# VHH binders against Bis(5'-adenosyl)-triphosphatase ENPP4 (ENPP4): the designs that were tried, part 1

No score or structure here was measured in a lab: all are predicted.

Target 1, 379 residues: Bis(5'-adenosyl)-triphosphatase ENPP4 (ENPP4), of Homo sapiens (Human) (q9y6x5)
Amino acid sequence: LPPKLLLVSFDGFRADYLKNYEFPHLQNFIKEGVLVEHVKNVFITKTFPNHYSIVTGLYEESHGIVANSMYDAVTKKHFSDSNDKDPFWWNEAVPIWVTNQLQENRSSAAAMWPGTDVPIHDTISSYFMNYNSSVSFEERLNNITMWLNNSNPPVTFATLYWEEPDASGHKYGPEDKENMSRVLKKIDDLIGDLVQRLKMLGLWENLNVIITSDHGMTQCSQDRLINLDSCIDHSYYTLIDLSPVAAILPKINRTEVYNKLKNCSPHMNVYLKEDIPNRFYYQHNDRIQPIILVADEGWTIVLNESSQKLGDHGYDNSLPSMHPFLAAHGPAFHKGYKHSTINIVDIYPMMCHILGLKPHPNNGTFGHTKCLLVDQWCI
Positions, changes and structure headers below are counted from each chain's first letter, unless a header gives other numbers; antibody chains aren't numbered by Kabat.
ipSAE, averaged over its two directions, is called F for ESMFold2-Fast, E for ESMFold2 and O for OpenDDE. V2 adds 0.75 times the mean of E and O to 0.25 times the DockQ between the complexes of E and O.
Where letters were taken out, [cut] stands.
The coordinates of atoms that the task and the answers printed are left out; those that the model quotes come from them. Centres of patches stay.

## First folded at step 1 (VHH)

Design a1 (framework vhh_surovatamig_d1; at its last look DockQ between E and O 0.01; V2 from the best seeds 0.00; counts 0 for: pae E 18.6 > 2, placed apart)
Fold by OpenDDE, look of step 1:
Structure a1 (fold): chain B 379 residues (1-379), chain A 124 residues (1-124)
Amino acid sequence: as target 1 above (379 residues)
Amino acid sequence: EVQLVESGGGLVQPGGSLRLSCAASGFTFSNYWMSWVRQAPGKGLEWVATIKQDGSEKDYVDSVKGRFTISRDNAKKSLYLQMNSLRAEDTAVYYCARETYYDSSGWYEPFDYRGQGTLVTVSS
């Protein structure tokens, strides 16, 4: 039987939550599998870009999902969470569920994972749910497990997405111990439910399961705001994305816009597109706007508005607060092994290996995950 | 108080049929996914089948596919399991189980309540 893999994402699960809160179910999952304590995600550290990086192994500049909000100046198209169905945005890369179906004539299943309800390269997941935040985890889980057990061709790759603890992180801030304890308790219980269902279905021993996240969360404050309106008039630019990385489309000379913004705040770096630091791998895409503003950790870029968020993400991907974790269990993985760090793009070649797929060109390094896998040598 | 009461179990020959029923009370039955689970002698609890609130979706463990049918009547607050072509390996105590209702208040274990069970014995 072909190997099967379930990829689960809990949005905004900051890596150090594992150190600061109790996760009895997740810890049991880890104890019987593997843990990567820190996953360095891609810049910008946002939901759509990082989820697509997980399933493509590519930096954002390469797969073309460079933000949750995008604008293409040539086609005049807009991308947002409410307008994400146009294959135009996704077709610069081939996600693993498409590869899974095209290379092996297998089925893929998805519950709310970004891009899974879009035909990419004229291929859509064999089974999927249209995104709806109101759909319970239970319903998502039930559908995924049904498809894993009762599909022909068999579902060999499945994704499951959940919006917490991101939403709560935004609302309460990651440093709110009382509220976040409650939220993270619920997440751990969901993991327990996942494991229990798999065991009851007889899938636990044979199904590979990866539990990960796209980014972390940093504490924000009303005392740490950068107001762009104090630096530049709205008539001089179009705002494509706002905080903590603003994407600026100048309506006047780019240099003039840059000069008005470059000294706007000591807590914000302003980059012309060509001057964006190489380490971000965030230059070589037309969807990246001519100027980007990058706020320091915990600072919020605003207009003449007050931020309602006490937590946010999207900051420099070198910041520990932006990092998620990865845990995994199944026949492909060791038991009781912990690893310090991998890059988020490393997940793709690992998943391809597990599924027996030939990976598309990617930025991941398979060598970084060898120690997690039972069939590989580990130094 | 949440209550689930199973009935319909008994002794049957291989190849025979049984229909199990579950009467639910003490909660809004129509709000919940419902399942049948079973425990064979000397074995752990095994999930058998599940059904969505409105009955539009069903799932089965592989070993019973094509033989068992789960259904529900929300008006009667009842869950059913039609078991055909019964095998010796189907011998078990069968339980009606309520699946967790997830809302903004939280998530709990998949099966937060189950009945006392009804014994199904398949033997020649």
Scores: ipSAE 0.000, ipTM 0.236, lowest interface PAE 14.3, mean pLDDT 93
Fold by ESMFold2, look of step 1:
Structure a1 (fold): chain B 379 residues (1-379), chain A 124 residues (1-124)
Amino acid sequence: as target 1 above (379 residues)
Amino acid sequence: EVQLVESGGGLVQPGGSLRLSCAASGFTFSNYWMSWVRQAPGKGLEWVATIKQDGSEKDYVDSVKGRFTISRDNAKKSLYLQMNSLRAEDTAVYYCARETYYDSSGWYEPFDYRGQGTLVTVSS
């Protein structure tokens, strides 16, 4: 049988939730497979960019999904959570489900992973669900398992996306132990349902399953606001994205806008595009605006308004609070192995190896994940 | 649909004055910050001034501060620019614009202008 892989994301699952909360089902999954305790994600630590980095192995500057909100001045196109279907935005890279289904006698399936309902390079996932946050986890799982079991050509790569704990992390903040305990218990129950369903359908022993996430979550507060209107009139710039990384398109001289912002708050770094730290790998794409503002952890950039959010992400990718985890189980993976850290871009070449696919040029390092795999010598 | 019609331009000597007007229609004028922008011959578009919906806040590019005054009349759906102490470098086509900023709901463009503008020439 050709190797099969199911990639699962629980959005906003902070790595240290594993240490701070009870996950009997996930811990049993880990016990019989592998764990990477921290995955260092890409800057900015937002949902669309990091989900695309997982499936392309590329930094944001290289795959072109540089934020959840983007603007292209030449075409006048805008990208957002509600306006994300134009292939223009996605076509700077080739995600793994496209590469997979171009192989003879293979298909790909998707339950709402970002980009899977878009015809990227005129190719959409062979089986997919249009994004709809109201569709239950059980329905997503039912479709995925039906496709894995019943498709010709066979589905060899499948994705499954779930919005929690990100949605609740924003609403309550990660420090709300009571509410987050309830949310995380529900997620662990969903992982239990996933494993049980795969066992009942006879898929469990021969399917490789990765459970991961795109980013973590940090606590926010009404006491930690950066009021941008207090430092500069909004008439001097176009705001492409706001918080915690603001994307600023100057309406006047760029240096004048920079000078008005540079001392706005000790809790915010202001970068001209050419001065963005090299460690971010966040400079070489036209969609990155001339000025970005990077708030310190837990700080929120606002336009003289309060924020509904008690938790947020998007901060510096060196912050442990921004890091998710990765767990995996299946015939390709060791049993009971724990690994400290990988880069999120390393997941792509590992997945390509498992599936026998030639990876496109990417920023991942296969050697970082070799110790997870039974067919590799770990040196 | 949305209409912005500029008027009041003309030829004026250095040190002179002009008053520009903009008639707005096809949208709820009082809900928008309004701006004047200008384009000098052979140059790019430059922001000049902005006024809040209720007129309570006004902002200007440094080169016109103290010389230009933006105002609005929401009852007449009109935007104005009083230009005093005009200089040769103020020569441009002046456009009236609605301002939109990102609010997570969709598209954004820096200035939403629809008219042909009004030419101001400052020359002796």
Scores: ipSAE 0.000, ipTM 0.114, lowest interface PAE 18.6, mean pLDDT 89
ESMFold2 (binder alone), look of step 1: mean pLDDT 82; pTM 0.824

Design a2 (framework vhh_7zox_3; at its last look DockQ between E and O 0.03; V2 from the best seeds 0.00; counts 0 for: pae E 20.7 > 2, placed apart)
Fold by OpenDDE, look of step 1:
Structure a2 (fold): chain B 379 residues (1-379), chain A 120 residues (1-120)
Amino acid sequence: as target 1 above (379 residues)
Amino acid sequence: DVQLVESGGGLVQPGGSLRLSCVASGFTFSDYYMGWVRQAPGKGLEWVSDISSGGSTGYADSVKGRFAISRDNAKNTLYLQMNRLKPEDTAVYYCAKGPDYWEGSYYDYAGQGTQVTVSS
């Protein structure tokens, strides 16, 4: 039988939550599998970009999903979470579910993973749910497990996405122990439900399961605001994305806009596109705007409107608060093994290996995950 | 070539203070996470403090409230103000640079270290 893989994402699950809260179900999952304590995600540390990086193995500049909000100056198209269905945005890369269906006579399934309800390279997931935040985890899980169990051709790759603890992290802030404890307890219970469902269906022993996330969460405050209106008139630019990484499209001379912003706040770095630090791998794409503003950790870029977010993400991907974790279980993985760190782009070549797929060119390093896999040598 | 040169170490009595400095070269200092680690006699490396490119700071529990990390990007210099020093703070202190890639380690370069000895 072909190997099967379920990729699960709990949005905004900060890595150190594992150290600060109790997860009996997840810990049991880890005990019988592997844990990567920290996953260095891609800059910007946002939902759509990082989820696409997981399934493509590419930096954002390469796969073209460079933010949750994008603008293409040539086509005049806009991308947002409410406007993400145009294949134009996704076609700069080939996600793994497409590869899975094209390389083998296999099916893919998806429950609301970003991009899975869009035909990419004229291929859409064999089974998918249109994104709807109102659909319960249970319903998503039921559909995914049904497809994994009863499909022909067999579903060999599946994705499952859930919006927590991100939404709550934004609302309460990651440092709210009372509220976040409640939220994270629910997440752990969902993991319990997942495991139980798989066991009930007889999938647990043969299915590879990866539980991960796209980014972490940092504490924000009303005392840490950067008001752009204090530095530049809003008529001088178009805002494509706001915080914590603002994408600026100048309406006047770029240099003039830059000069007005460069000293706006000591807690914000201002970059011309060509001067964006190389370590971000966030330069070589036309969808990256001429100027970007990068707020320091915990600082929020605002206009005249007030932000109610107590937590946010999107900051420098070197910050531990932005890092998610990865746990995995199944025939491909060791039992009771913990690993310190990998890059988020490393997940793609690992998944390809597990599924027996030839990976497309990617930025991942398979060597970084060898120690997680039973069929690989690890020194 | 990346270079990190620590200074400011020495012998101090319990309760005393020291300020360590680290001068960086060979890379764009302002773009990187920086930190201090230490190694006490007979012990492994211990993380002490770090500071992001944007100035966010972290501290080990053992030094929290006593040590303060800072950076001057114009001078390519990292600092560690150590107050209320204890004998258990005795160690070689290393300045460390964060990596571009996460390679299983938080830091990819460290200096030669500076000796801090806290003794009556």
Scores: ipSAE 0.006, ipTM 0.257, lowest interface PAE 13.1, mean pLDDT 93
Fold by ESMFold2, look of step 1:
Structure a2 (fold): chain B 379 residues (1-379), chain A 120 residues (1-120)
Amino acid sequence: as target 1 above (379 residues)
Amino acid sequence: DVQLVESGGGLVQPGGSLRLSCVASGFTFSDYYMGWVRQAPGKGLEWVSDISSGGSTGYADSVKGRFAISRDNAKNTLYLQMNRLKPEDTAVYYCAKGPDYWEGSYYDYAGQGTQVTVSS
């Protein structure tokens, strides 16, 4: 039957954590498989957009999940972390689990990957868990492995999402070596549990496993705040998203709002939508607001309020602190190979290749990942 | 014009040794990551080993402890010392050039290959 793939995300796993902390289980996984040391993610470097980019191969402007908080001017709809189930937001793309389970003799399973509990194009993952952060990694893994091992039609694509080290990265900051060492040790133990469980169930030799993440994390400080109320009265705009990329919907003349903001802080870039740098691929969607504000690394945009965050992400995707890693093991992958960099959108066409799926039009480049694959020659 | 010319393949008995060479031209050899890949009859390509411009090495588990990659930047030559050869090592071995900066086994060019046959 067709190859099987398990896609795992540990949210907020910064690439250089691999160099700065001990990961005996993850290092063993890498030794028997492949590592991509840096994955260049998509702008903005937020959770929902980057998880959807992995499974669609599309830039945010093309798949329509352009931030964790969004506004659609035509329908007047709002999207947030707590209000994310309307298929309207997700239907601008077709994620890989939809394409997979519509094939003969295939189904898909999901443990909390963003979007997998939404009926996208009237199709929801064949087996899924509704999002609930209180469900342990062990329970998520047990459900996924049960579905991989016992379902008819067989589950050929499965995904598993875990909130750490992102949650702790926000709480402590990536520079808190004591707390982050403890957190990352727990993550490594979970990876060990994953591999052990797959071995015990007889899945390890014939299942392809990708372990990756959506973004990194940078250190924040109460000394690095940008106060918007110092530059513009809040009555002149509607705030769609705040930090580190603010999305500004002017209530008055757009040029007047821009002029009030453009010199607000030397630690923030202000862009009219048409002036957003082309390298961001973040312009051609109605959900991208007329003005965006992009804070410098480690700076936090606030209204007349302090920030409780010690770490954050969402910054310029050229920043190494925003980049995750990718590791993989299984019959499709080399053993003991390390690769420097891919783009996060390249993961989708690679996954489609592994599963024998025809990819939808996308922004990924299969050539960037073909050296990870045993059946490919990279020239 | 980039050229990579492999040599040193041949027939060897199980447990034997063989040394592959790859002479490079058309680029500044010392600036680039270099590697070896192989293809067994009827099989896909398999990464074997690579070496950075600074001499850091990587090996596939199937050859670790038996094969040794090296380079001579003055002679523009990449080597693969293969010891304790097994029938499973039978393949065409290709020399490969990486880009002008640190990369894994992302290779821009590969040679024509040299046949290694391990048989009684």
Scores: ipSAE 0.000, ipTM 0.121, lowest interface PAE 20.7, mean pLDDT 89
ESMFold2 (binder alone), look of step 1: mean pLDDT 83; pTM 0.851

## First folded at step 2 (VHH)

Design b1 (framework vhh_8dlx_2; at its last look DockQ between E and O 0.01; V2 from the best seeds 0.00; counts 0 for: pae E 18.0 > 2, grease 27 > 24.2, SAP .787 > .668, placed apart)
Fold by ESMFold2, look of step 2:
Structure b1 (fold): chain B 379 residues (1-379), chain A 119 residues (1-119)
Amino acid sequence: as target 1 above (379 residues)
Amino acid sequence: EVQLVESGGGVVQPGRSLRLSCAASGFTFSSYYMHWVRQAPGKGLEWIGNIYSSGSTFYNPSLKSLVTISRDDSTNTLYLQMNSLRAEDTAIYYCARGYSFWPYGFDYWGKGTLVTVSS
């Protein structure tokens, strides 16, 4: 029987939500599997980049999805969450579902994981749903489980994406205990439904399941705004992305733009591309603009307007508030094991191992995840 | 016109070192990932590794300890340093221009240079 893996993301699930809220279904899942309490994600800590890092094992500069909004100066193409289907943006890497379905007698299925409805290297997921946020979790789950049970060649790798708790984290902020408790209870119920559906279909014992997320969420406030219009005129630059990491394409001499921005706020770091800290691994791609502005945790860059966001993400990836968790269950994983931390890029080589795939060159370290796996236990 | 010309191949004894060169012309060399690929007699292509203008390198994990890739953007030259050569390293060695660090999607290849490791 070929090994099977379901990769599930609940967007914006901050690692410490596990400590601060009740998750009876997720805790049962963890009890019979493994937990990584703290996953260090990649900078910038945004949705599209981090989901692609999970499935490629690469830093953003290497896989080319460097933000949710991008500009390529050579081709003059633009990328956004409403304009994300051009394979040009995705083709700097090969995601695991492409590698998987090119194997003999294997296919891949996707329920709305970023990039799975794009023909990357002329290859689209064998079964997929076009992205539509109005499609219920139950419908996504029904499609995924139907494909796992009934496909020829068999689906051995499947992905499932859900927009919460990210959407509610932006709306309420992570410190709103009343609203976030309600939201997180609903998510735990969805995890319970997932597990119950897999049991009812006879998949639970032989399917490996990873439940993870791309980033966390930090509290924002109307008292923590950085007004960019107060520091620099719009005519001096093109704005590619705004907050909390602004991507600035100068229209005048780059040094002049930098000098106008440097003293704008003590709560914002201004980097020339060559001065971006090496620990970000966020420098060597033409889609990274000549100047970036990085707001301090909880600060919002605005264009002389109020922000409606009460929570946000995208900040420095060293911040614990930006970090998700990882839980896993299945025949490849130990039972009842907890691990402190991994890097998000480590998930890819682990998944390749579970599926018997040769990993492409990547930034992950398989040794960081060995102790999660029954066939690799550190003796 | 894009050209890639490998040189430095020949007959070497086991245990010795060899440096291969690839002279590039007809494009902005510093804007591309440059790759090395080899083909042993009777075998398929084996990707060795690559390098970007930043100096960032990626290697085939099976060959990582055996090779070093470098480039000189002032002379438009790609290099492959091979140490402690073995008979199984006998192959035609190609340089290739790629869109990314990935070992496929190469749009231009050299003609290759033969390395024979024998006593």
Scores: ipSAE 0.000, ipTM 0.158, lowest interface PAE 18.0, mean pLDDT 90
Fold by OpenDDE, look of step 2:
Structure b1 (fold): chain B 379 residues (1-379), chain A 119 residues (1-119)
Amino acid sequence: as target 1 above (379 residues)
Amino acid sequence: EVQLVESGGGVVQPGRSLRLSCAASGFTFSSYYMHWVRQAPGKGLEWIGNIYSSGSTFYNPSLKSLVTISRDDSTNTLYLQMNSLRAEDTAIYYCARGYSFWPYGFDYWGKGTLVTVSS
C-alpha cells in the first residue's frame, strides 16, 4: 500500500506553549513519535504565507503568497482572506497536494487548509471542504478520516486545519494564563479526538501524522503603539497590509514617503524593497510593495481607526515567540525522539520523501529532518 | 438545460449483477461530482457514492463491497455497477450532480430508474 500522510495545523500554536501548559494527549502523541521543539518559520510570520511554505518548501518571495493581504500593481488585483479564490495568487508554486493528486493511484484531501479550495495549476484535491470557520473540528476530522479510509484511488495525502489557538491568542494575548489554559486544553482534547478516531478506524499504525502550526503569538499592549498618522498623511500612500509588517504603496515619490517614515518610531524599521535584509528572503517578488515597515516584537502599527489586539504575529521570524512546533507519528518516524530546531521549509522535502514524491525545486533541506525518519542515517 | 437520464433498471434475480447508466447533458460533465443515490420503498434517501475527475471515487461504507462507480467523460455517462444483488437493494436509483460530499448541495437530479430484486 502506498504511504499515507495527514498534515494537521493548529493555527498560532506557539512552541513554548508546550513548556508552559499541560498537553496530556499531545505528549502521548509525542512519546510515541517525534518532536521538533522549535520550527523557524518564514518572514512574514502570517497564516497564508507560512501554510503555503509548509506545503511548497518555498520562501514567500518564491511561492508568491507574501501576506494575508496583497496587491498586484499590474493586474490591480487584491488578495485577502475574504478574496483568496483566484488561482492567480497561488499559481507561482505547486503545493504538495497537487503533486500528489496528479500521481497514479493516488488522491489528495483537504479540510480548509489555505489554498486547498482553489484550483492550482488547474488541479484541485479530489476531496476538499470550502473554508467555513463555523464548521466544527469534529466534522472536519470525520470527513478527512473517512476519505483516508474509503476513497479510490486512495487518499494518500490529507490536510486538516483548525483556527485555534490563533483566534484566542489575538483576543486574550498569549500571556493570559487563565484564558489560554482553557483554550489550549481544548486543543489538546481535539488532538485526543484525532488520535482516538484514527485508532478506532484502524489507521493509527499505518498513517503518518504531522501536527504543526504556522506561527506563534506575541503579547501586545496599548502602551506599545506606532501611529503612522503622526508621521505621514494618509493621502500620500495606500496601505496594503498594516501590522506588524506594513506594506506601503506610495502615491507620491517613493523617496519622499520613505523619508517621512524612516524616523517615525525607534521601534520600527523602515525598508525600501531593495534594502530588505537578505535573511528574510522577502525581496524578489512583485507583490512585495516598495516600502515595508517592520515593528519590533510586541509593538503594533496603527492608524487612528485601527482595531485593538492583545496578541499578534507576523514579526521577525527569528523571534522565538513567532516559532511553532512540529510533532509527528507513524511508520516513517522514530519513537521518543526530540529534535531542537528545523526550518519550516524543511517540512516539504520530508513529506515528499515519506510519500515517495519527487519534490519540486524548493528551499528546504532534507538533511535537517533525517534524524526524524527511521529509514535515514542520522549524522 | 441540465439533464440527467438514468437507464438500465428492471427486474433481476437475487445474486445477479446489474449496471445502471446516467446520461448527462447541458453542462461540463468532467467539472462536477456525480453521485448515485437510491430510495427503497418506505425508506429515506441513501447515498451510494460519488465520482469526480481522474476517476476518484468515494463510497458509502455499507455498500462499498457491492458497488462500483465509473464514468466516461467522452460520452458524458455515469455508471453504477452492482454485484450480488439482494432483495434489500430494491429501490429507485438516482444520479445527481452535486458538490464534493453527501449531503452537500445537489442541484440536479435524474428522474430515477427502478431496480427490483426478486426471485
Scores: ipSAE 0.000, ipTM 0.318, lowest interface PAE 12.2, mean pLDDT 92
ESMFold2 (binder alone), look of step 2: mean pLDDT 84; pTM 0.847

